# VH-VL binders against q86iv5, part 13

Target 1, 237 residues: q86iv5
Amino acid sequence: LDSCSICVDFVGNSLNDLLNIILNSGVIGTCGDLCSAVPGGQIVDTVCDLLCDYVGVDEFIKLISDVDPDPIYICEKISVCKTNDNAAASLDLVQINPQNGTVGGTFTLSIAYTVTNTIATGQLAFNIIDPTGNAFGDAVLLVQQSPEQYTQQFQFQATPSEQESFPNGLYTVQALVCEGSCGSPHPNTYTLANGTTTFTISGADSSSMSGAGSFSGSSQSTQTGAASGSGSGFALF

## First folded at step 21 (VH-VL)

Design cc4
Fold by OpenDDE, last read:
Structure cc4 (fold): chain C 237 residues (1-237), chain A 120 residues (1-120), chain B 111 residues (1-111)
Amino acid sequence: as target 1 above (237 residues)
Amino acid sequence: QVQLVQSGAEVKKPGASVKVSCKASGYTFTDYVIHWVRQAPGQGLEWIGYIWPNKGRTGYNQKFQNRVTMTRDTSTSTAYMELSRLRSEDTAVYYCARVPLYSSGYFDYWGQGTTLTVSS
Amino acid sequence: DIQMTQSPSSLSASVGDRVTITCQASQSVDYSGDSYMNWYQQKPGKAPKLLIYAASSLQSGVPSRFSGSGSGTDFTLTISPVQAEDFATYYCQQSYRYPRTFGAGTKLELK
C-alpha cells in the first residue's frame, strides 16, 4: 500500500476518534499519548505515531483540529501525499446500467476519464441525486495517476434505507475528477472534470425500508498501465 | 527462531521492588513492541503495559501506572519491567510478549514467564 | 475498558467432538472492516499460545481444526474435531484499544 493511501485511510477512519481524544484529553505531550488512545489495533497506533512524528504532536493536533478537516489535505500537509497544481483530466464517459431499474435492483456506474497531467493526490467522486433532491455517493482516492485513460466502476443496490428511500423517478448522477478532495475548500484542491447522467427507478415498494444499503463498492480497478516509475517512495518498511 | 527468555523466579517482601528481564532473539528487536502480561495463580491474564524498543515509548495499564516502569536495552535486545511497592496481590507469573508493529496487535510470541511471589 | 465475557467458563468434551467457545466484548472491536479479537491456548505451566488473530485468521503452525468467527461484539472459537492435545484453557483478547483486555478463560476438559 502506498504511504499516501495509508495516511488518507487512517485519517479518514480515525478522524473522529482523534478529535474526540484531543477534545477530551488534557495536555497531550507526545505523539505516543495521542496515538495510544486511538482505537484500531497496533497498526493504527503505528501509523498514527509515524504520521504524527513527521510534523510533531502540536502540528498534528492543529491539523486534525481544523474547522474542516480533510484527510487528503492533512496528508498533503504532512508531506505524505503529493500535490500537483497542474493536474489535468477530462471525463470521457459516465454511464449507469441499467438506465431503467427497480427498487431493490443493482446498478453499475461506470466512469471513464483521461488524465492528461498527473493527478498527484485526488478523487474520483460521484453523487446520485434522487427525485426529491437527496444525494448519496462515494469517492475513490487517486494517488499518482499518470497520464492515461482510466475506468472505475461502482455498484450499488437500490435498497431503501434511512439514508435513501429510493423513490420512483428520475435520478441524476454527477461524476467528478479532482485534485485533492472534491469540494474541499483547502489549497491544492481543483475540480478537473465533471459530468452527468440520468437513470430512472420505478416500482418503489414502500414496505422494505429495513435494509441498511451496504455499499459494497467492489472497486475492481483494472490498472492496466504498470508504468514502473522508479520514484524513491518512502518505504514505510 | 524467535525467542523471549525471561529472568528467573523472584521472591520479594511487601513494599519491595522487582525487575524482570526479557531477552529477545531470532528477530530484529526494534521492529516489534514488547508487552507485559501477568497471571495470578489460578486466574486469568492481565495486561500491564508495553514498550517500543525503537523509541522507548511506553504505555501502562492505569492500574499499574504509578508502580510500573518499562525499559529496554537495544544493545542487548532486552526489555525490563520493574514493579515497585509490591503487594501480596502482585504474586503472579509475569510474561513478556511480542507484538508486530504492523499487526492487529496480537501477541505472537511469549516468554516462558517469571514467577513472582510476594510474601511477608 | 472493554470487558470480555467468555462462555462457558468450563466445558467437558471427548476426542472427536465439536467445541464452541464464545466471547462477548462490551463494545465493538471492529475497525475498517476488521475485528481486533484474538484467541489463545494455554496449557498448565506454559505461556499462552496464539491461535487466532483478527477474529478469523489462523496463526501459522496452528492446526486447521481451530477456527474463529464473529464481528462487532460477538466472537466464537471452534475446535473440530477436538484432539487429545487440545485440552487446555482458552482466552479471548481484544487488541482494539488500550488497555488490552482478556476474557476470563474457558477450561476445556476431557470428559
Scores: ipSAE 0.872, ipTM 0.969, lowest interface PAE 0.4, mean pLDDT 92
Fold by OpenDDE, last read:
Structure cc4 (fold): chain C 237 residues (1-237), chain A 120 residues (1-120), chain B 111 residues (1-111)
Amino acid sequence: as target 1 above (237 residues)
Amino acid sequence: QVQLVQSGAEVKKPGASVKVSCKASGYTFTDYVIHWVRQAPGQGLEWIGYIWPNKGRTGYNQKFQNRVTMTRDTSTSTAYMELSRLRSEDTAVYYCARVPLYSSGYFDYWGQGTTLTVSS
Amino acid sequence: DIQMTQSPSSLSASVGDRVTITCQASQSVDYSGDSYMNWYQQKPGKAPKLLIYAASSLQSGVPSRFSGSGSGTDFTLTISPVQAEDFATYYCQQSYRYPRTFGAGTKLELK
């Protein structure tokens, strides 16, 4: 298990809980005081305690209480995630299939990109903008991606929900490769590459809003790259 | 084989204190958390608290706050639970149980239990 | 505190039967796609024994006739087929947050 991924996952999933605890709790004297209040079982408590101990409870609280808390940035600040200010990548392909679909249909977004200088900790993100300007998307955490070509696929079903009605019209897809969190104002965050594509949806029958679009993002990252890098990574587990 | 062996039965008067021991064997003591759970006669299970043997971190059920103290001796792989200001309602079987640090928080191994009787 | 409500409090069954015990939490015990619910068996005069963890994971050494299911607030322990050695008290327990809490128990008795 990659320590950086664990950190980002923990902070991302528990951020609201942590904030709530910090805001509603009196004096938090120890990492144990903070982490014991975080729900998510023993593993969450253990991870929280470990991460908190890296910087101490005061600094940890400060990081969590940032105006715009960023899980990747927080994990970088506690030195669990690495940064690379020289990270570089290019976008090779942004493709959505089918290009013309219908409401209720399944769409596959394929993004190919080439890393030319190691992405230490970053994101592959995409946003889909519907004809009305409403946007939805997802992101994948990138950790220690060496120079090579990568491909990521995302799938979504165009099932109307409260979050997205999937009106008929032209949709725009924006794809981004970033060092750090895409769009984050924090240091060590850079957009490395971006690209766009479009697709259309037709046949929006007013059928029943029942299905929450389950993003079954089976990220089959075919990481073909044997990263032989001997880095003395602190194995958290 | 993983074992948690607890100290013997105790009979105490109200207002007294009791200290129960839990000796761990068959595994690395510091890689797990020790929890304490009690069970009154004919009743369900009640969580008391925990101790992290690796760092001495403790957490207690507020119901027992200020009456319970958990300690450990890493050299002997033994956890201790002390309960003070005993009441008749504290009459129960007390269990220690093991929780892996990197788990969902289940109690995978239990001590045999220590019977505490508090009577005037 | 998360309250755990087990149903039924007692159940009579015969060997070979299918038995279902339910546990309802007062709030969701899910985190990041996992459910932090555990099931234990306790026989008279003995410590509880872990059967199921993370709602549906069978503890090593536990017979496959035991199964757990559920998510969110509603969980189920199933025993099928019931064996003679299965007559005991069963407890659900949440490990989602502190304090840890248990259901009141379900006593499975021989019919």
Scores: ipSAE 0.875, ipTM 0.972, lowest interface PAE 0.4, mean pLDDT 92
Fold by ESMFold2, fold request of step 23:
Structure cc4 (fold): chain C 237 residues (1-237), chain A 120 residues (1-120), chain B 111 residues (1-111)
Amino acid sequence: as target 1 above (237 residues)
Amino acid sequence: QVQLVQSGAEVKKPGASVKVSCKASGYTFTDYVIHWVRQAPGQGLEWIGYIWPNKGRTGYNQKFQNRVTMTRDTSTSTAYMELSRLRSEDTAVYYCARVPLYSSGYFDYWGQGTTLTVSS
Amino acid sequence: DIQMTQSPSSLSASVGDRVTITCQASQSVDYSGDSYMNWYQQKPGKAPKLLIYAASSLQSGVPSRFSGSGSGTDFTLTISPVQAEDFATYYCQQSYRYPRTFGAGTKLELK
């Protein structure tokens, strides 16, 4: 793993703990005061201390405490993640299989994209919009994606839950390739490509609320510089 | 071969201080945090604190906060723990142990232990 | 502080037996999908020796008859089959948060 990926993973995983420590502490004078209070084993303390010392504790606290914090933006401001305001990409394929499925079934989203000018630090993101307008999705981090063709796959199980009942009807998949965090208002953020596809669910039972959604990803590349990463949770943009 | 070699046994009176050394060899001293753990006779293990050798950052168990000082000398790859205002209940074996900086936080190598006896 | 409760405090076993030792933390020691629980073996007059880290990862040079499992607050160390050299005291330890804390120990004795 590179420094940029380590920074983004750390900030993404520890942001809420850091905010709580900052809000509940008096004056924080050193990186040790802050970072020793973050849970998660030695590696979390080590990465926190390294990043905090690199930029200085006061600047680190300022970046973490910003309204609408963004892990990618924070790591760009620390200068461990690069930016490219001229990044460029296109979406070659947005495909979901099966296109006609049932509640409880597993769907695989396949995305192919071509980078034409390096994505320095960005995301491949998707949303799935149900017939009522409710959305869920995920994103994966892209670091130093050189000009090349890339593929990614994601899957989910259509198990009804409190967040998504999976009603009968037409579902829309939106995919984005971005420099920066997709949908973020911060500088150095660009939507580079947008693509859509659809699928249907038949036979849904909207009264059943027992499941939860999850996502996993894999990368397949025909050249060097393949995209890599796994996201979790829901990404909305 | 990784080694942590501690200083020899100590006998002290109540109210005195002790300084235990832990000399590291066979690895890059500044890539590991040094922790100190003690064990009273017939008892379990008790964490005392740590020192980061590269920058000297320390953290102490609150039980020892006013009585313990941890230092290091990077030129000799040696960590030190000093415990002051000794009491009879400080009688224990004192271990140094190392933790890799990029790890879940386990103690992968331990010193042989230093026996401290505090008696009038 | 996170209290570690080990059970049992001692047990007797014969060579060839399967033994389980449990450790309960007073709060979850999971972070980002990983569990920060470690296990050590200590023989009389010697320093502790790392057996298992991150709940289930076997340290290099430790025999495969040792295994660890669990998540959240509940963890187990399993020795199967017990060998003559395994009679010792076993400690769990959390590395999730400071201060680091240990269980009180479980002494495994020959029946």
Scores: ipSAE 0.713, ipTM 0.901, lowest interface PAE 0.9, mean pLDDT 89
Fold by ESMFold2, fold request of step 23:
Structure cc4 (fold): chain C 237 residues (1-237), chain A 120 residues (1-120), chain B 111 residues (1-111)
Amino acid sequence: as target 1 above (237 residues)
Amino acid sequence: QVQLVQSGAEVKKPGASVKVSCKASGYTFTDYVIHWVRQAPGQGLEWIGYIWPNKGRTGYNQKFQNRVTMTRDTSTSTAYMELSRLRSEDTAVYYCARVPLYSSGYFDYWGQGTTLTVSS
Amino acid sequence: DIQMTQSPSSLSASVGDRVTITCQASQSVDYSGDSYMNWYQQKPGKAPKLLIYAASSLQSGVPSRFSGSGSGTDFTLTISPVQAEDFATYYCQQSYRYPRTFGAGTKLELK
């Protein structure tokens, strides 16, 4: 992982803890004072301290205190993530399989996109809208995505939960490729391409099933440099 | 290959100070945090504090904060812990141990321990 | 500070037995889907040795008869089957927050 990816992951996981520490502490004189109070083991302290030292503790506190809940934007302001206001991409494929499935079934979302001008720091994001208008989704961080064709796949199981009951009907999948955080109003943020597909859920009643929804992702390109992380134990999401 | 070799046993009187060394070899000294942990006779393990060798940043258990100082010398790959105003309750084995900077915070290698006896 | 309660304080077993040691933290040690609980083995006169990190990850060179499980506040170290070299004291340790804290230990003895 590169410095930008590490920053975005850290901020995404620790921003609320950092804000609480800053708000509730009367004196923060060093990066150690701030970063040692963040939970999450040595790696969180290390990344916090590295980013804090990079800009200085006073500037780091100012950036954390004055920013929206947008990890990409914060890391761009810290200058460990780059921006490209001329980033460009197109969506080649948004495909869901099976197009007709059942509650409890597994669906695979395949997204292919072509970058025509480097995405400096952005996202590949998707949103799944159920027949009642309820939505769920996920995103993958894109860092320094050179002009190439890329593919990613996501899987989910349609297991009813408190967050999503998976009613019978028509589902809409929306996919976006963005510079910056998709949907964000912040500077240097652009929706570069979007696409949709649909699928249906019908038939079997799986109300006796239990579980929590989760997503897994993989990234492939025609060149090296996959966007999604992998690994044992402490893999980045 | 990886070794943490500590200085020898110490006998001190109450009110004195002790400085324990921990010499690292077989790895890049600045890629790991050095922690200090003690164990009183017949007792469990008690965390004392840490030092980051690359920048000298320290953090101490509040129980020891007014009495402990941790330092390092990167040119010799050696960490030090100094404990002052010794009491008989400080009688223990003192260990150094390392933690990888990019880890969950486990102590992957330990020194052999330094026995401190504080008695009148 | 996070207090760690190990059970039992001591345990007798024979070679070939299955042994379970528990550790309860006074608050959750989970962060971002990971559990920050580690397990160590210590023999008399020796430094502790890492066995398990991140609740369930086996340290390199540690036999697969050791396993860890749990999340939140409740964690378990399992040894199955117990071997002659496993008679030692076992400690859990949280690396979630400072100060780092250890359980009081569980002594595994030959029956």
Scores: ipSAE 0.678, ipTM 0.896, lowest interface PAE 0.9, mean pLDDT 88

